# VH-VL binders against NAD kinase (nadK), part 11

Target 1, 268 residues: NAD kinase (nadK), of Syntrophomonas wolfei subsp. wolfei (q0aze0)
Amino acid sequence: MKIILVNNRFKENTEKKAQEIAGQLSALNVEVIIDNGLDEPYAGTVDFIMVLGGDGTMLRAARRYGQRAIPVLGVNMGTVGFLSNIEINELAEYLPLILREEYSLEARMMLEVAVFQQQSLLTRVFCLNELLLRSNSPRMLSFALEISGQKLEPYRGDGLIVSTTTGSTAYSLSAGGPIADPQLDAFIVTPVASHIINKRPLVVSPEREISLHLLEEREAIIGIDGQIKMDFGAENRVLIKRAPHPLLMVNLKAKPFFTSIDRSLQRQ
Below, E stands for the ipSAE of ESMFold2; O stands for the ipSAE of OpenDDE; V2 stands for 0.75 times the mean of E and O plus 0.25 times the DockQ between their complexes.

## First folded at step 18 (VH-VL; framework fv_ixekizumab)

Design q2 (from p1 with heavy chain W103R E104T; at its last look DockQ between E and O 0.19; V2 from the best seeds 0.00; counts 0 for: pae E 14.4 > 2, placed apart)
Fold by OpenDDE, look of step 18:
Structure q2 (fold): chain C 268 residues (1-268), chain A 121 residues (1-121), chain B 112 residues (1-112)
Amino acid sequence: as target 1 above (268 residues)
Amino acid sequence: QVQLVQSGAEVKKPGSSVKVSCKASGGTFRSYAIHWVRQAPGQGLEWMGVIIPIYGTADYNQRFKGRVTITADESTSTAYMELSSLRSEDTAVYYCARGSYDRTYYGMDVWGQGTLVTVSS
Amino acid sequence: DIVMTQTPLSLSVTPGQPASISCRSSQSLLYFDGKTYLHWYLQKPGQSPQLLIYEVSNRFSGVPDRFSGSGSGTDFTLKISRVEAEDVGVYYCMQSIQLPYTFGQGTKLEIK
């Protein structure tokens, strides 16, 4: 068995723990790769991914490895979030189950985000939470939203969020979006400070495609999961689809989403 | 120490179907793709299709025009390749091979021993 | 489909001498992630193919360092610095950037 430990190099406690866990796993004849974000994603085949840390680390892991059918376990290390399944002090207890592959999987929809310059693809990424289009100035944006070829009325505001249901408890929530069941596959399209006061969030079928472009010569920013940023101008277009494959999140321990949501949100 | 063990040789009549099995042992099955590749006598390698067991999705080489069906059983860690409407030209050694799920990393790193399928009247 | 073209189709080499095999693809095998999805396989006589090189230049586990891969875009090369008797077989390049995967015709390496 080969396992990737994903941690955050900027969190010393996660580094130390990753090394400890790596030692323990090695003693059990498990091959271990540590990914602390410093290097490129591990290119080899692996059987399991443990994410040591909080939601941010999980998001990075999802972007780096989510396109691969690898079970991903979130191991919380004292942070509050929605994406961890067990606590670090529980790992020893559940390790035998992991090694025997005795766990359930929960599929979480991811986004496929493609940014174009005219007809040329600039970048393509998969992400677990959301894409953000936002103004790079105090001025509002005018942008077009198209859903499966249907052109909506132009949006005017600071920006727009296209989120997964997983991402519904992230930036979309702060912008007034609904909380969605993570077991549901859907897009959540949430306006950011729209000039139209009654502009409502949209819940969109995962089978549809979403396209965004600016209607004016303005400078904007594309953000992905709050960790990737790129400039976005009038000559750019972004196409958002459901990723062809979901993130496979490991469920070792029951963690009811709706029971814990209030607690999690209050602590953020 | 992952191994792929295939079913034994087959002799078939034209127009019939053959189903070859590929059982994985010594490692995980769920997180990988299983490819099928065939090789006619004295010829090169031809990719037939792929399945991702954990998703149950399969893709095929269109050259086979729908004659190929690839399935997988996670409970037994076994993949299957069925080829219908057999022709003499289908006489070949058929291989299963393990690859990365995302198709992007690595090649096919583990191969079965091959299964000879002979189609003759 | 992407066409893979190998040259030469056969090669006879004296033991200890170097060997070189070329593989050309009909389109670039460079993906947007910066990786190039060209791989090399060896099929020894009477055996299944085995992975030698993945992503142009990475030796697979257990592969001797006398094997090396290079190239970019559409042109690739497999080199054996010192051919040994155990290197006899047919070498195939393969692309995995898009379906269907396609192989080169194969290059048969023999010992003089």
Scores: ipSAE 0.018, ipTM 0.562, lowest interface PAE 6.2, mean pLDDT 90
Fold by ESMFold2, look of step 18:
Structure q2 (fold): chain C 268 residues (1-268), chain A 121 residues (1-121), chain B 112 residues (1-112)
Amino acid sequence: as target 1 above (268 residues)
Amino acid sequence: QVQLVQSGAEVKKPGSSVKVSCKASGGTFRSYAIHWVRQAPGQGLEWMGVIIPIYGTADYNQRFKGRVTITADESTSTAYMELSSLRSEDTAVYYCARGSYDRTYYGMDVWGQGTLVTVSS
Amino acid sequence: DIVMTQTPLSLSVTPGQPASISCRSSQSLLYFDGKTYLHWYLQKPGQSPQLLIYEVSNRFSGVPDRFSGSGSGTDFTLKISRVEAEDVGVYYCMQSIQLPYTFGQGTKLEIK
């Protein structure tokens, strides 16, 4: 059995704990790869991914490994978020179940995001929460949204969020989007400070293809999961589809989404 | 070593249905894509559809429009393909195959042994 | 549906000689992720198909280096630098860029 242990190297507690867990697993004849964010993602075959930390560390793990259809377990080490399943002090209790694969999986839709410069692919990334298009100057943006080839009336405003249902409680919520059940597959398209009043949030079928491009030369950015930023201009186009594979989140312990939602939002 | 073991050969009459099973062993079942591919005697390969058990839904080749149902049972690590309203043209070997290259459903890296279904009066 | 066309449909070779099989798709197999979703399979006599090459040119685990794949867009080639007796069977190209997945007609390789 081979496991990747993902941590955030900027939190001393997670690095030390990752080494402790790696030692324990090695004693059980389990091969462990530690991913603290410094090196390239591990490219070899892996059976399980354990994320030590909060939602931010999980988002990075999802971008690195989510398309490989590997079970991912979120282990909370402090601040409770939306994406952890068990607490660090419970890990020893659940280790036997993990090793025997006695757990359920919850599929979480991801976005596949391709950014072009003219006709050349500039980058391809996956995200768990959202893509944000926003102005990078005091001037508002004028941009086109296309859904499966259908061109909507132009948007004018600060930007647009295209999120998954998992991302409905992140930036999309602050911009006025709905809270969605993360077990549903959908795009949620939420305008940011639109000057066109009839541009309401849209909930869109996951089979649709979404395209964005600027209608005027302006300084803009594309943000991915609040963690990656790239410049976006009039020569660029971004295409968004449902990613080929969902993130496969491990459920070992009941974590009721609906009964905890107000409390979780308070802490963010 | 991951293996896919299919149910045995069947002889069916036109108009009936057949349900072929595909049991996975030696690996994780629920997160892998399970494809169904058939091969008529002396002919090539034809993709029928796919399921990823954790999704709970399947995608189908529209050529079989409404005649094929693909399901999965996680408790037994078994996928099923049911083909209804059988015709003589449905005589073929039916394969199940698992997604290739590390738990994805792009490509098919592990194949079952095949199940011969013969449709005759 | 994307049509996959293989040539030749049959090939008879002397052991130790090279072989080349072409596959043409009716549409580009280049996806916006920069990858090309074309794969090659071998079905040996009496066996299930087995994966040889994925994403145009990557040899699957355990496949000998005498097998190589190349091509882009709509035109692809599988080459065997030195055919051996174990290479006998039917070779298929397949696209997985969109549903339904489709195979070429197959190329039967025989030994003289």
Scores: ipSAE 0.000, ipTM 0.453, lowest interface PAE 14.4, mean pLDDT 85
ESMFold2 (binder alone), look of step 18: mean pLDDT 91; pTM 0.939

## First folded at step 19 (VH-VL)

Design r1 (framework fv_patritumab; at its last look DockQ between E and O 0.33; V2 from the best seeds 0.00; counts 0 for: pae E 18.5 > 2)
Fold by ESMFold2, look of step 19:
Structure r1 (fold): chain C 268 residues (1-268), chain A 120 residues (1-120), chain B 113 residues (1-113)
Amino acid sequence: as target 1 above (268 residues)
Amino acid sequence: QVQLQQWGAGLLKPSETLSLTCAVYGGSFSGYYWSWIRQPPGKGLEWIGEINHYGRTNYNPSLKSRVTISVETSKNQFSLKLSSVTAADTAVYYCARGSYRDYYYGMDVWGRGTLVTVSS
Amino acid sequence: DIEMTQSPDSLAVSLGERATINCRSSQSVLYSSRNKNYLAWYQQNPGQPPKLLIYWASTLESGVPDRFSGSGSGTDFTLTISSLQAEDVAVYYCQQYYSYPYTFGQGTKVEIK
């Protein structure tokens, strides 16, 4: 068995714990690769991914590895979030189940984001929470939203969020979007500071394609999961689809989503 | 270091289907476009098409009706099929990686090429 | 389709002297808002696949000797080898990646005079 341990190099306790866990796993004949964010993603095949930390570390793991259809376990190391399944002090208890592959999987939809310059693909990324289009200047944006070729009336404002249901509790929520059950597959399209009063958040079938482009030259950016930034201008277009593979989140311990919402959001 | 290895039948009769496979070693398969390019003997290069790991394709319009590029992500492989071949399809066929570390800026890794001959 | 035309088709240059290859596109490959030309140059040695030399019209790929340089903008581009060496005997191709389909020039064969 080969496992990737994903941690955050800016948190000393996660580095120490990752090394400790790697030693424990190696003693059990498990090959371990540590991804602390310094190097490029591990390119070889692996059987399991263990994320040590909070939601931000999970977002990076999902972006790097989510399309590989590999089980991903979130292990909480202190901060309550939406994406951890077990606590670090419970790992020894659950390790036999992990090694025997005795767990269930919860599929979480991801976005596939393709950014073009005219007809040429500039970049393609996958994300778990959201894409943000926003102004990078004091001037507001004028932009077009198309859903499966259907052209909506032009938007004016600071930007737009296209999120998954998992991302509904992140930036989309702050911008006025609904909290969604993460077991649903959907796009949630949330305007940011719209000057068009009748532009409400939209919930859109995951089978749709969402396209964004500017209607006039402005300085804008595309943000991915709050962690990746790309310049975006009048020559660019973004195409957003459901990613080919969901993130496969390991479920070892029940974590009731609805009864935990208020506590999980206390750290806004 | 990323390497591309390619294989497939090198001699075909008219009307057969060309089939080539390219395997990617030592690097990530996702996050790139993977291309096929051909070069008739003594002539220049022609881009055939490309595919990414989730199966999105772009084809040269001149070949679109006859070409299929497919991907097997679990094996880090992609393949080319070109139907109804004629002598005009005789060429060295290359697979290549389109770079996009920051932005796409050319084909930075190439396979060694496979000569495919279509007999008369 | 954007047609790429190279000149000359064949070029003989004395060892140590300057070689100049021109490439013209039928449409501009410059994205003016980003000031980037979507043009690459490749070298193909006999019996080998092409090797990327230059991208964005003027940026050298890592590991390419600095005797190679690229210039030009819009529709007219030049590859220059400042001091030809024996290993530079090859066929050189320009390629646009501005729009689909990606297209190559017909090639320029460089030989020692």
Scores: ipSAE 0.000, ipTM 0.390, lowest interface PAE 18.5, mean pLDDT 85
Fold by OpenDDE, look of step 19:
Structure r1 (fold): chain C 268 residues (1-268), chain A 120 residues (1-120), chain B 113 residues (1-113)
Amino acid sequence: as target 1 above (268 residues)
Amino acid sequence: QVQLQQWGAGLLKPSETLSLTCAVYGGSFSGYYWSWIRQPPGKGLEWIGEINHYGRTNYNPSLKSRVTISVETSKNQFSLKLSSVTAADTAVYYCARGSYRDYYYGMDVWGRGTLVTVSS
Amino acid sequence: DIEMTQSPDSLAVSLGERATINCRSSQSVLYSSRNKNYLAWYQQNPGQPPKLLIYWASTLESGVPDRFSGSGSGTDFTLTISSLQAEDVAVYYCQQYYSYPYTFGQGTKVEIK
């Protein structure tokens, strides 16, 4: 078995823990790779991904490795979030199950985000939470939203969020989007400060494609999972689809989403 | 310190398929688009196509119908196949490193080139 | 396709003198939102692959002597060698990476006068 440990390079405690865990796994004849902020994702094959940290670390790991269809376990290290399954102090207890592959998987839909310049692809990423289009100035944006070729009325406002159901409890929520069941596959399209008062979020089938482009020359940015920022202008178009592969999140410990959501949200 | 090594058959007959492989050493593979470029003897450069670590490709439309670029991420290798070759395909073929993530800084690392001659 | 045209086709310059190569694109390669020109310059010696000199029209690649410089925006670009050295004898290419397919100029041969 080969395991990659993904930690937060900006938090020394996670790095130290990764090294400790790597030692433990090595003693059990498990091959270990540590991604402590590698410039590029590890290119070799792995059987299991262990994420040490909070939701931010999980989001990064998902973008880096999610397309490989590898089981991903979130191990929380003292933060509050929705994406970790066990706590770091529980790892020793569950390690035998991990090594024997005695766990269930929960498939979480990811976004495939493609940003174009004219007809040319600039970048393509898979992300777990959301794509954000927002103004980079105090001025409102005017942009076109198309869903499966259907052109909606032009949007005018600070921006727009296209989120997965996983991301529904992230920025989309702050923007007034609905809380979605993580077991449901859907797009959530949430306006950010629309000039139309009470502009409602859309829940869109994962089978559809979403396209965004500016209708005027304005300074804008694309944000992905709150971690990637990219300049976005009139020359650009973004296409959002369901990723071909979901993130396979390891479920070792049952977490009651709905009964604990209020508590979790209050702690954030 | 990143180096590209390329190999493949240098002599082909018309209608055969050109096959070249490029291997990346001493650096990251997954964050880049990797390109194939060719240069006929005494002539300029022509971009053939590119591929990233998970197999997304872009091809020159002039060659798209005959070109296949593939990747083997586990080996840090990518390959070029060009079918139905003619004398016009005689060239030095280069592999090169292109864009990094969403930024393109030109092609900063090149293979040594492989001369492919198509002759009856 | 974006057509890249260089001028002149060949250039003879005395040692220590300035060499200037022009490159024109059939359409703008400026990404206005980023204020960057998607243009690169390469140097190629006989029997060797091209070597990247400049990217983003004016940014010098690491390890390249500072006698090389790039300028221009939109559709017109210039590569300048401030003081030509013997080792600078080569063919130089401009390239756009603004849109697919990537395209190169036809090349400019620089020689010592």
Scores: ipSAE 0.000, ipTM 0.455, lowest interface PAE 15.0, mean pLDDT 91
ESMFold2 (binder alone), look of step 19: mean pLDDT 93; pTM 0.953

Design r2 (framework fv_ixekizumab; at its last look DockQ between E and O 0.11; V2 from the best seeds 0.00; counts 0 for: pae E 15.1 > 2, placed apart)
Fold by ESMFold2, look of step 19:
Structure r2 (fold): chain C 268 residues (1-268), chain A 121 residues (1-121), chain B 112 residues (1-112)
Amino acid sequence: as target 1 above (268 residues)
Amino acid sequence: QVQLVQSGAEVKKPGSSVKVSCKASGGTFSSYAIHWVRQAPGQGLEWMGIIIPEFGRADYNQRFKGRVTITADESTSTAYMELSSLRSEDTAVYYCARGSYRDYYYGMDVWGQGTLVTVSS
Amino acid sequence: DIVMTQTPLSLSVTPGQPASISCRSSQSLLYSRGKTYLHWYLQKPGQSPQLLIYEVSNRFSGVPDRFSGSGSGTDFTLKISRVEAEDVGVYYCMQSYQYPYTFGQGTKLEIK
């Protein structure tokens, strides 16, 4: 059995714990690959991915491995998150089930993002939460949104978020988008500081294709899951589709989504 | 060593359709854009359209509006151009060409051998 | 559509002499920081076009160094420092700035 342990090298707690867990797994004759974000993604065959840390570490794991249909377990290391399933102090209890593959899987839709310069593909990336188009200056953007070839009236404002349902509790929420059940597949399109009053958030079928481009030259960026940043100009276009494969999240312990958002609302 | 190999010459009657194939070899299909360009006898080059096979998206020169369809089959690394409602003016050599494979800004760096389509009646 | 205009449409050159071909676009081909979507092709007799120069001045792999490109904005030039017999054919400039992509009318180069 081969397992990838994903951690964040710049968070000492996760690196130390990853080494400890790797030792425990090696003692059980499990081959362990540690992915701390510094190296290229492991390219070989892997049976399971264990993410040690919070939602940010899970987002990186999803981008690196989410299209490989490999089970991914989020292990919480002290920060309340939406993407972890068990706590680190429970790992020993659940480890036998993991090794025997006695768990269920929950599918989470991902975005496939293709960024073009003119008609040449610059990059293809996957994301779990959202794509953000935003201004990188005090000036607002003027940009076009197409949904399956249907051209909407131009947008003006700071930008736009195209989110999955999983990402509905991230930046999209702060920008005024709805909270969505992550078991649903949908795009959530949320304007950021729109100067057009009638531009409300849209919930869009996952079968649609979404296209964005600037209508005039401005300093802009494309952000992916709040972790990848790309400069974006009038020569660029981005195309967004549902990714070919969902992220397969391991479910060992019931994690009620709706009570988690109540906790967040109570902190306000 | 990248090659584009096109289907053979065709003779067609006015009002019919032609479908020209273009098979890519010696590289990955997923990173390429495939263009179609034609050249009437004794004339210059005319761009017809483009497809990005990985995404299935095609865009066309509006001069051919409603008559041209560009498709691709990733499993066979083959692109197709179908031109319908043929006219005598469509007699030309039809080329497929690949968009950049080392730098996305090359334009069209690899060209097929061309396919002569003759529309005769 | 962006109109690409080449001058001259035909030229005859003594082997070993230089040649120069002009291409003018109906609008600027400068799109982003330093990118100009202007390319040059050669179509030798009986052959498919081949890429010579991309993005104004970059020689494509295998192209002899006697070929060079220059220009900016709307005005572009292809130069051949010493014409050889193998250089005969029709030279086209092409823009990939916006759809539809368009070619110049071509410049036929002949040896005299």
Scores: ipSAE 0.000, ipTM 0.403, lowest interface PAE 15.1, mean pLDDT 84
Fold by OpenDDE, look of step 19:
Structure r2 (fold): chain C 268 residues (1-268), chain A 121 residues (1-121), chain B 112 residues (1-112)
Amino acid sequence: as target 1 above (268 residues)
Amino acid sequence: QVQLVQSGAEVKKPGSSVKVSCKASGGTFSSYAIHWVRQAPGQGLEWMGIIIPEFGRADYNQRFKGRVTITADESTSTAYMELSSLRSEDTAVYYCARGSYRDYYYGMDVWGQGTLVTVSS
Amino acid sequence: DIVMTQTPLSLSVTPGQPASISCRSSQSLLYSRGKTYLHWYLQKPGQSPQLLIYEVSNRFSGVPDRFSGSGSGTDFTLKISRVEAEDVGVYYCMQSYQYPYTFGQGTKLEIK
C-alpha cells in the first residue's frame, strides 16, 4: 500500500505530525509520500490520501489529487469544519481499517473550472467548493450567465458564486445560498449582492454547463475555493462543468450532516 | 527591477536531453507566467511553451511533439525547460521570459539573458 | 497557427529619419471590446529581445516616445519618428491571441 500525506505547509505542527505518521506507516511496511507543498502534485500512483489539517487543506488536496479517484481521508488537527472525518488522536484506532481498506466512500461532486484568455486556455482546475466571480472595486459588475447555452438575463451585482453541494456550507452560504445535502449532485448558483432585490439562487443540474463572462470593462477577480485568485476581465471567460470524477471521501466514522449543521456553522 | 537569470551554456550530443533553468528575482514569481522562446543562429524567435507556476499549468507548442517539459519551483522562484531527444536543429539560444496573466497581458516584458544550447556529434 | 508576416525584412535608415515596419496576421487579433494582443519587440545586437509596444499602441516602460504602434484587426505598424543609432537591431511583432504564440520573421534595422 502507498499513502500520500497532505499537510498544511504553513503550519509546522502538521508537518511534524506528517513525519511522525510517515514513520509509523513505514514501520508497517506502507510506502509514504509527504506533500508538504510540493511544487507539483505527486505524479506517482497512490492507494490512499490522508489529509492532515482542516477544510482548507482538504480543498487544496482535492484540487491537486481529486481527479485521480483516490480515497481521501480528512484528519482534523484542531479545527472545525465539514470536510474532516476523524480526529488526529483517533488515527491510531482507525489505522488498521485503513490498511485493510475497510471503509466506505462518499462521492462528492467537484467542479471542473476552465478559465480562458482570448482563445487560450489559461487554467483548468478541479475544485470541491466553489468558483467565485467578484468585483475588484466598489462598482457593480455586469456579467452574462449562460446555462447549457441558455442566456439568462444579465446579472448586475458584486459577483456570483457557482458552488457544489459540498460548497453550499462555505462562501455560498454567506451569500445567502441554500444549504444542500452533500449527497446531492447539483450546482448552486448564488448571486452576490445583486442589484435585483431578492435575486434567487439557482439549483442547477450537474449535467449542465455554466459559462460566465463580463459585459463591461471592469476589474474583477476569479476565486477558487478561496485559495486561488486571479484577475478577470472582459477578455476572459470561465466554463464550469461537473468534474468527470467525484472526490472519494473516506468514511471511517459516521458524521451525520444535518444534526451537526448548527454546531459546525456556529463555530465557523 | 525584476530579473530572470538563466543557467549557462550547454553542449549536448544528439539524442540526449538538456534542462535549462530560469531564476526570477525582484518580484513575485507566482504572479506571472514564464514563457520559453528559442532562437536558432541567424533565425527568428520561436515560442516553445508557457507555465503558470501558481496553477502548475504548462502548455506547449505542439510542434515539439512532446519533447518539451516545462516545470516551476515556486520555493526557489525557478522555472525549468527540458528538451529531450536533441537534434542538431535544436541548436539555439533559449530564452525564458515573463508574462502577466493576471493583468491580461500575455506579452513578455522581462527576458532572461539566454542560454546557448549546442547540439553536435 | 496564426502566421505573422513582417515587411520589410530589412531596413536601412539615415539617422534622424523616420522608419516604418508593417506586421500582418493571418487572422484578426481582436478579441473583445477593442483588445488586440499584438506586441512589438526589439532585439539589439548580442542582446535578448525587449518589449517595445504592447497591445498595438502602448509603449512599454522606458521606451522613448519616438516609438509608436498602430493598427487593428490584422494590419499593424510600428513607427519610429526619428531613428537613432541605438535603435539598430531586429524588430519582431508577436501575437498572443492564442497558443502557440507566434512571431513575425523579424525586420533588421540598420543605420546608413
Scores: ipSAE 0.025, ipTM 0.514, lowest interface PAE 6.5, mean pLDDT 91
ESMFold2 (binder alone), look of step 19: mean pLDDT 90; pTM 0.937

